# Miniprotein binders against Mevalonate kinase: the designs that were tried, part 3

Target 1, 378 residues: Mevalonate kinase, of Arabidopsis thaliana (Mouse-ear cress) (p46086)
Amino acid sequence: MEVKARAPGKIILAGEHAVVHGSTAVAAAIDLYTYVTLRFPLPSAENNDRLTLQLKDISLEFSWSLARIKEAIPYDSSTLCRSTPASCSEETLKSIAVLVEEQNLPKEKMWLSSGISTFLWLYTRIIGFNPATVVINSELPYGSGLGSSAALCVALTAALLASSISEKTRGNGWSSLDETNLELLNKWAFEGEKIIHGKPSGIDNTVSAYGNMIKFCSGEITRLQSNMPLRMLITNTRVGRNTKALVSGVSQRAVRHPDAMKSVFNAVDSISKELAAIIQSKDETSVTEKEERIKELMEMNQGLLLSMGVSHSSIEAVILTTVKHKLVSKLTGAGGGGCVLTLLPTGTVVDKVVEELESSGFQCFTALIGGNGAQICY

## First folded at step 10 (miniprotein)

Design N4 (from N1 with G93A M108L)
Fold by ESMFold2, last read:
Structure N4 (fold): chain B 378 residues (1-378), chain A 117 residues (1-117)
Amino acid sequence: as target 1 above (378 residues)
Amino acid sequence: TPEEQIEEWLEEGEEAKEKGDIEEARYYFSFARKVAEINGDKESEAKAYNELGEVFRKLGRPYDAEFWLAKARRIAKKIGDEKAIAEILQELAKAYEEMGKTEEAQELKDEAEELAS
């Protein structure tokens, strides 16, 4: 038996940083996916007593005997509750860490350890101690602010839950989960995110699970319905950054310049709300006019992000390059590197701008914004 | 090995494409592309980019097809494969026709014919 799942990454369209200070942010799914394939072996297979994780897109494989997993995570199978998400205890996480250490990760790949731990937790709590081969491949660059950890948790959980629920032919293609199963998978994915991040906000896994867009303000998540197509060029600067330091820097600037920064945060709040309204609107305004308004709002948001101190020379280089091609860009997420979004209005070809960006060492993707969430395929 | 993985995924992508399962073809070609890029396999990169271009054109997304086919063109030029360049230009012309950019599509077809002559 084989089941496949995929889940999208995300971008922050407006409101990053200011949202920490009470402003509204808008996040959206992108159609760059993490894929999970779950295969159960035949009863006669030689590896019928093992759990194998294959990261084929980076040429890594991990394997554990079921007996070893049971020793490390000793729990009564009668307490398995796939319908009732649970948190991974600190004690259980330490036991799982031993299983990961036994795989002898190369030092350059040690950043994978929390993801592998999350895989073992989710698999054992949802499936239990059954042999399988799990393949994970991702179109999302790691650590670039595009929600790769959440997409992993969502896609993995979707595959694990789907393996027990539905019978469909493989020829049906990708299908969405119903609302009840989306709620369950999102709760499990949130528990997986806690292993990776400790205190996730729930935004990334929610966008990845449900797709489309969300509005976030002061702990309140509101799902949005996009009523227009949006296409973006996403440029990965390949510059790593310290998200906590950037967030702290904005807070320190707000302490030093409280009146100025309060006005900045209020302006961002207005931009985010207006952008959300445009995307949801069903009125008679043309797609072209909506695109022009979105371009202006993105330009304004980038200027305000610069005033918060969260841009970077690599981000500014991308912006300058795209401006030469009459395109508008803004950083997405923490800034200080990471990714840059460029709106691609209807009719825009990107050969020349992408050539310039890639010749400068940046990595480019195109993506549709606000599309599908988690999907499964049998 | 990475080389075997690339070849397997390119083959599986082609099979999926022949069956009309374009989303499955996207999966295989996307990851053939990624592994080729990581390993510096320029010939496989160009082939995967070209296949992704055809996939997105068949998905009704000619602007995303243009993105991938332009990458294929740049790599094929770098390795000097004129037959590959001509094939890529014909696929790119199809994408431009689907955009309604008929004059630009004809220019691409003319360039492809010059390379074939």
Scores: ipSAE 0.870, ipTM 0.941, lowest interface PAE 0.6, mean pLDDT 90
Fold by OpenDDE base, fold request of step 11:
Structure N4 (fold): chain B 378 residues (1-378), chain A 117 residues (1-117)
Amino acid sequence: as target 1 above (378 residues)
Amino acid sequence: TPEEQIEEWLEEGEEAKEKGDIEEARYYFSFARKVAEINGDKESEAKAYNELGEVFRKLGRPYDAEFWLAKARRIAKKIGDEKAIAEILQELAKAYEEMGKTEEAQELKDEAEELAS
């Protein structure tokens, strides 16, 4: 039996940093996917006693005997409740860490340890100790801030849950989950994100699970319905960032300049709200006019992010390049590097701008904004 | 090996494309390109980009097709594969036609014909 799942990455359209200070943010799914294929061997197969994880896009394979997994992870039959996601205990996490360490990850791949731990935890909690081969591949650049960890958790959980769904509900091609299964999916994915990040906000997994867009303000997540297609160029600067340091830096600036920074956060809040209103609008306003308004809002938001001190020379280089091509760009996520969003108006071809960005050592992707969430294929 | 995996994915992608499973083709070609990029296999990279161009055309997304085909063209030019350039230009012309950019499409066809002569 084979089950496939995919989950989208995410971007922040507006509200970075200011959201930590009570402002509204808008996040959206992007159609760059993490794919998970789950294969259960036949009982007669030679490898019917192993769990194998294949990361083919990075040429890695991990394998455990089921006996070894059972030995390492305390199994309580009462804990196999697919319908009631529970947090991973510290004891279980330590036990899983031993299993990961036994795989002898190269030093340059140690960043995968938390992902592999999350895999083992989600698999053993949802499926148990059955043999399988799991293939995971991602279109998302790892560590880029495009929600790769959340997409992993969502796609993996989707595949694991789908394996339990009756064949009678199996359609041809990619299909979305129902609301009940999406809620369950999102809860499990959030628990997976806790293993990776400790205290995730839940934004990334929610966007990846449900797709489309969300509004986030003061811990409240609101699902939005986009009524306009958005296409963006995503430029990965390939510059690493320290998100914690950037967030701390903004907070420190707010302490030093409380009134000015309050005004900055309020301006970002207004931008996020206006952006959400434009995207949700069903008025007779032309797509072109809406795009122009979004461009100005993006430009304003980028200026405000710059004023917070979270821009970087690499981000500015991307912006200068896109401005040369009459395009508007802003950073997404924490800044200090990472990714830049460029709005692509209707009718825009990207050959020239992409050529120039890539010649500068950046990586480019085109993406549709606000697409589907988690999907399964049987 | 990564090289064997790229070849397998390119083959599986072609099979999926022929069967009309465009999303499956997208899967195979996407990861063929990714591994080719990592390994510096420019020939496979160009091929995978070209195939992604066709996939996105079939998905009704000619602007995304243009993104991939333009990348394919740049790689093919760098490696000096004139045959590949001509093929990519023909596919790119189709994408431009689908965008309603008829004049640009004709220019691309003319360039392709000049390379094939």
Scores: ipSAE 0.905, ipTM 0.958, lowest interface PAE 0.5, mean pLDDT 94
Fold by OpenDDE base, fold request of step 11:
Structure N4 (fold): chain B 378 residues (1-378), chain A 117 residues (1-117)
Amino acid sequence: as target 1 above (378 residues)
Amino acid sequence: TPEEQIEEWLEEGEEAKEKGDIEEARYYFSFARKVAEINGDKESEAKAYNELGEVFRKLGRPYDAEFWLAKARRIAKKIGDEKAIAEILQELAKAYEEMGKTEEAQELKDEAEELAS
């Protein structure tokens, strides 16, 4: 039996940092996917006593005997809780860490440890101790802020849950999950994100699970329906960032300059709300006019992010390059590096701008904004 | 090996494409691309980009096709593969036609013919 799942990455369109201070933010799915293939061996197969994880896109393979997993992770009748997502205990997490350590990850790959731990936890909690080969490949650059960890949790959980659904109406191609299964999926994915990040907001996994767009403000998440196609160029600066330090830096600046920073956060709030209104609008306004308004809002938001001190020379280099080509760009996520979004108006070809960005050592992707969430293929 | 894996994915991608499973083809070519980039296999990189261009055309996304085909062309030029350049230019011309950019499409066809002579 084989089940495939995919989950999209995410971007923040507006509201970075200011959302921590009570402003509205808008996040969207992007059509760069993490793929998970789950294969159960036949009972007669030679490898019917192992769990194997293959990360073929980075040429890694991990394998455990089921006996070893059972030894490390106690199994009782309460272990399988597919319908009732619960947090991983510290004890279980420690047991899983031992299994990860046994794989002898090289130092340069140690960042995968939390992902592998999440894999083992989700698999054993949802499937149990059955043999399988799991292939996980991602179009998302890791650590770029495009929601790669959330997409992993969502895609993996989708595959695991789908394998347990008996009434497979085998439809042709990729299909979405129903609302009940999406809710369950999102809850499990959130628990996976807790293993990776400790205290995630739930935004990234929610965007990846449900797709389209999300508005969030002061802990409230609202699903949005986009009524206009958006295409963006995503430029990965390949510059590492410390998100916690950036967030802390903004908070400290707000303490030092409370009135000025309040005005900045309020301006970002207004931008996020206006952006959401434009994207959701069903009026007769032309796509071109909407795109021009979005361009100006992006430019304004980038200026405000710069004023918060979260831009970087690499981000500014991307912006200068895109401006030369008459395009508008802003950072996405925490800044300090990471990714830059460039709005691509209808009719825009990207050859020249991409060539120049890539010649500068950046990585470029084109993406559709606000597409599908988690999907499964039987 | 990474090289063997790239070849396998390129083959599986072609098979998927022939069967009309365009999303499956996208999967194989996307990861062939990614591994080729990591390993510095420029020939496979150009091929995977070209295939992604065709995939996105078949998905009705000519602007995304242009993105990949333009990348394919740049790589093919760097490695001096004139045959590959000509093939990429023909596919790029189709993408431009689908975008309604008829003049640019013809220029690309003319360039492809010049390289094939």
Scores: ipSAE 0.899, ipTM 0.955, lowest interface PAE 0.5, mean pLDDT 94

Design N4 (from N1 with G93A M108L)
Fold by ESMFold2, last read:
Structure N4 (fold): chain B 378 residues (1-378), chain A 117 residues (1-117)
Amino acid sequence: as target 1 above (378 residues)
Amino acid sequence: TPEEQIEEWLEEGEEAKEKGDIEEARYYFSFARKVAEINGDKESEAKAYNELGEVFRKLGRPYDAEFWLAKARRIAKKIGDEKAIAEILQELAKAYEEMGKTEEAQELKDEAEELAS
């Protein structure tokens, strides 16, 4: 038996950093997916006593005997409570860490360890101690701020929950989940994210599960409905960054320059709210006019992010390159490297700008934003 | 091995494409592309990019097809594979036709036929 799931990554369209200081942020799903395939073996198969995790897109495989997993994570009455999401206790996490250490990850691949831990915990809590082969492939570059961990948690949970549905329709292609199943999925995915990030905000997994767009302010998440197509060029600078240091730097600047920074945060709040309004607008304003307004807001947001000190020479290089092609760009997420968003108005071909960016050592993708959330395929 | 995985996914993508399962083809070609990139397999990269171009054109997204086909073209030119270049240009011409760029599409078709002769 086989079930597939996929879940999108995300971007922050406006309002990052300022949101820590009470401003509004807008996040959106992107149509770059993490895919999970869950396959249960026949009872006579050689691997009917093992749980196997295959990261085929990076050529890695992990395998555990069910006996060893059950020894490390002993049965309790809550193991089969898939309808009641639960947190992974510190004691259970330590036991899972032993299982991960037994796979002998080399140091350059230790970045995978928390994801493997989350896989083991979600699988055992939702499915229990049953053999399977799980394949995970992702279009999202790791560590780039595009929501890779949340997409993993959402896609994995979707596949695990879908495997227990008794009546299934074959040949339907990709189907969205109903709101009840999405709510359960999102709660489980949040618990998985806690293993990876400790104290996630819930934004990334919510965007990945529900799709489309989210407005976020002071811990309050509001789902939005996009009424226009938006296409982006996403440029990965390949520069890593320390998100905590960048966030701390903005807070320190706010302490040193309270009046100036209050004005900056208020300006970002206005930009985010206007952006959300344009995207949701049902009026007769042309897509081209909406695109021009969005371009200006993105440009303003980038200038304000620069004034917060969170840009970087790599980000500015991408911006300068895209300006030569009359395109507007802004950093997305933490800044200091990571990814840069460039709005692609309708009718825009990207051959020349992508050639320039890639010849400078950057990595480019195109994506539609605000699309589907988690989906299942049987 | 990565080389075997690339070949398998390119074959599965082609099979899916022939059945008209364009989303399934996207899956296989996308991950053949990723593994080829990681392993520096330029010939497989060019093939995967070209196939992704066809996939996105068939999904009604000719501007995203252009993105992938331009990448395929740049690598095929570096390799010097004139047959591959001609095939890529034919697919790119179809994408430009769907954009309404008829003159540019004809120029690409003419270039492709000159290379094949």
Scores: ipSAE 0.869, ipTM 0.942, lowest interface PAE 0.7, mean pLDDT 90
Fold by ESMFold2, look of step 10:
Structure N4 (fold): chain B 378 residues (1-378), chain A 117 residues (1-117)
Amino acid sequence: as target 1 above (378 residues)
Amino acid sequence: TPEEQIEEWLEEGEEAKEKGDIEEARYYFSFARKVAEINGDKESEAKAYNELGEVFRKLGRPYDAEFWLAKARRIAKKIGDEKAIAEILQELAKAYEEMGKTEEAQELKDEAEELAS
């Protein structure tokens, strides 16, 4: 038996950083996916006693005997609680870490450890001690702020939950989970995120699970309904930065310049609310007029992010290049490198601007934003 | 090996495409692309970009097809593979036709025919 799942990455369209200070942010799904394939062995298969994880897009494979997993994590099968999401205790996490250490990851690949731990936790709690081969491949670049960890947790959980659905619909291709399973999926994905990040906000997994867009402010998440298509060019600068240091730097600037920064955060709050309203509007305003309004808001947001000190020379190089082609860009996420969003109005071809950006060493993708969340395929 | 994995995914993508399963083709070509890029396999890279172009065109997204096909064209030109360039230009012309850019599409078809001759 085989089941496939996929889950989107995300971008922050407006409001990053200022949201830490009480402003509104808008996040959206992008149609770059993490895919999970779950295969249970046939009765006569040689691997009928093993759990195998394959990261084929980076040429890594991990395998454990079920006996070894049971020995290290001695769950009583009566405590299997697929329908009741649970947190991984620190004691259980240490036991799982031993299983991961036994795989002898190369030092340059140790960054995978928490993801493998999350895989073992979610699999054993949702499926139990049954043999399988799980393949994970991702279109999302690692460490670029596009929600790779959340997409992994969501896609993995979707595959695990879908494997036990008895009333499978005879559908062809990719389909969404029903609302009950989607809520369960998001709760499990949040628990997986806690293993990877410690204290996730819940934003990334919610956007990945549900798709479309969300608005959030002061811990409150509201699902939005987009009424217009939006295309973006996403440029990965390949520059990594310390997100905590960037967040701290904004907070320190707010302490040093409280009146000025209060105005900056209020301006971002207004921009986020206007953007959410435009995207949700059903009025007869033309798509091109809406696109022009969004361009202006993105330009303003980037200027305010610059005033917070979170831009970077790599981001400014992308902006300079896209401006030559009459396109508007802003950083997405923490800044200091990472990814840059460029709005692609209806009818825009990108050959020239992409050639210039890639000649400078950047990596480009196009994406639709606000589309599907988690999907499954049998 | 990465080389074997790329070849397998390109063949699986082609099979999916022939069956009309465009989303499955996208999956295989996306990961053939990723591994080819990581390993510097420029010929496979250009082939994967071209196939992704066809995938997005068939998904009704000719502007995204243009993105992938332009990348394929740039690599194939650096390699000097005139047969690959001609194939890429034919697919790009189809994308331009779907955009309504019929004169530009014809120019691309003419260039492709001259290279194939």
Scores: ipSAE 0.876, ipTM 0.945, lowest interface PAE 0.6, mean pLDDT 90
Fold by OpenDDE base, last read:
Structure N4 (fold): chain B 378 residues (1-378), chain A 117 residues (1-117)
Amino acid sequence: as target 1 above (378 residues)
Amino acid sequence: TPEEQIEEWLEEGEEAKEKGDIEEARYYFSFARKVAEINGDKESEAKAYNELGEVFRKLGRPYDAEFWLAKARRIAKKIGDEKAIAEILQELAKAYEEMGKTEEAQELKDEAEELAS
C-alpha cells in the first residue's frame, strides 16, 4: 500500500515581531510543498523488518530494524493513540535521540537530528512498529524561515493518518482532508513542532495544515479566506539568522524606548488589520487598486521593521534591486537575513529582476499566496 | 548516485507528462532541478527548468512558466548549448502568447529561428 501527502510552506505577510508584543499578524500558505510518500511492504518482502527514511532531495537515507526501535521506545500497539494527540515525554525523546545518534550524522548534517526525531516519534505513535519506507522531499529551502519544519510535520502526519483510509474511498489526484481530520492533523503536527522548536506558537503548522491565510493576535488564530490571487517573488538571502537574538533585541529596544516602540507596534497592528481587510474584501474594487494598497502597506511595514532594528544589509540589497525594477519588497519572518517578499502585480514578468538578484548570490522563487493546505493522494 | 537519481526523475517526469499527470510531472522535475542545482549539473538543471516551464504552462500559469524558462535560458547561454536555447525560446514564446504579449512572443520566435539557421 502507498499513500502520498504534501503540505505547503508559509510566509508572514505582516506583523513580524510586533505580534510578540500583542499586535496582529497575517500569515499565508505558499505553493512550495514538502512531499511525503509512505510505502508498506508486502508481508513476503525481504525488508519487512525495517523502517527506512529517504531524503532523496539531499541524497540521505536512514534505516532501523523494528526490533531496535521496539527496544528503544517502551510502548506497544495497545498504546497507539492516533485519535488522541499527546506531547512527547522527555524520557521518550531521550530514547529516540539514541536511535538518531546510531545513524552517525556528520556535523554538517546535525541540523537534521530534530527532524529525524520527529519522524520516529510521529511514525511510532500513529503507525506503531510496522515496516515501511518513507520518502520525504521538499521544495522549501531548509532553514530559510519559510515554515519547512511545519510543512514536514504536517505532510508526514497527513500521510500517516491517511494510511488507515480504505482504498474504496481513494479518489484520483490530490484531495483535501475534511475538517475533522484537519483538526486531528494540526494537533499532531503541533506536537511534532514542539520536538523541533520547544515552544512553537502553532502559526506555522496551522497555515500549512489549513492553507489559505490566518490572522494571529494575542494567542488567537483566525482562519481567513482570501478573495484575491497574490503572486510574490521570494528571495532567499542565504544569510543565516538567530531568531531568538532578533526577538530579544526587539524586546530590549522596547524596554529602552517604551513609548516609541508602543507606537511602532500599534502602527504594525493597523497595517496587519488593513491588509487582512483588503484580502478578504468582496467589493468590486479592481485588483490593481488592491495591489497598490498592499504595496504601500508593505513599504510601511518594512520601514517599521527597519525601525525595530531587524533589517540586514542583505535584505536592503534585495529591496534596492527590486526598487530598480519598480517593485516593492519587505522581509518575512525574523529578519537579520532570511527571505524577502516582493509583490508581483498582475502582468509582471520576473526575468530581469531575478537575473540581477541571482547574480548577487541570492536564491529566487515565485509563489502563489494563500493556496491549498495539506493534501493527500492514493 | 545523485546523477542517476536526476536521470530517473527526468524520465519519470516525462512519462507522467505524457500520461497527462501534470502534478506528478511537477514533482519529478522539481526535485530533478533541486538535486541538479546542489550537484552543479548545469545541463540537467537547464533541462529540468525547461520542463517545469512546460508544466506550469499546462497548469495555466504562464507567468510562473516564464520564471523557469528564463532561468533555463540563462543556464543554456552560459553552457553554450544553442540547440537548448532555441528550444527554450520556442517554449518561452508560447508562455508569452498565453500572457497576451504577442509582440514579445514573436521576437522570441524570430530569435529561435535565427539560432536554428
Scores: ipSAE 0.904, ipTM 0.957, lowest interface PAE 0.5, mean pLDDT 94

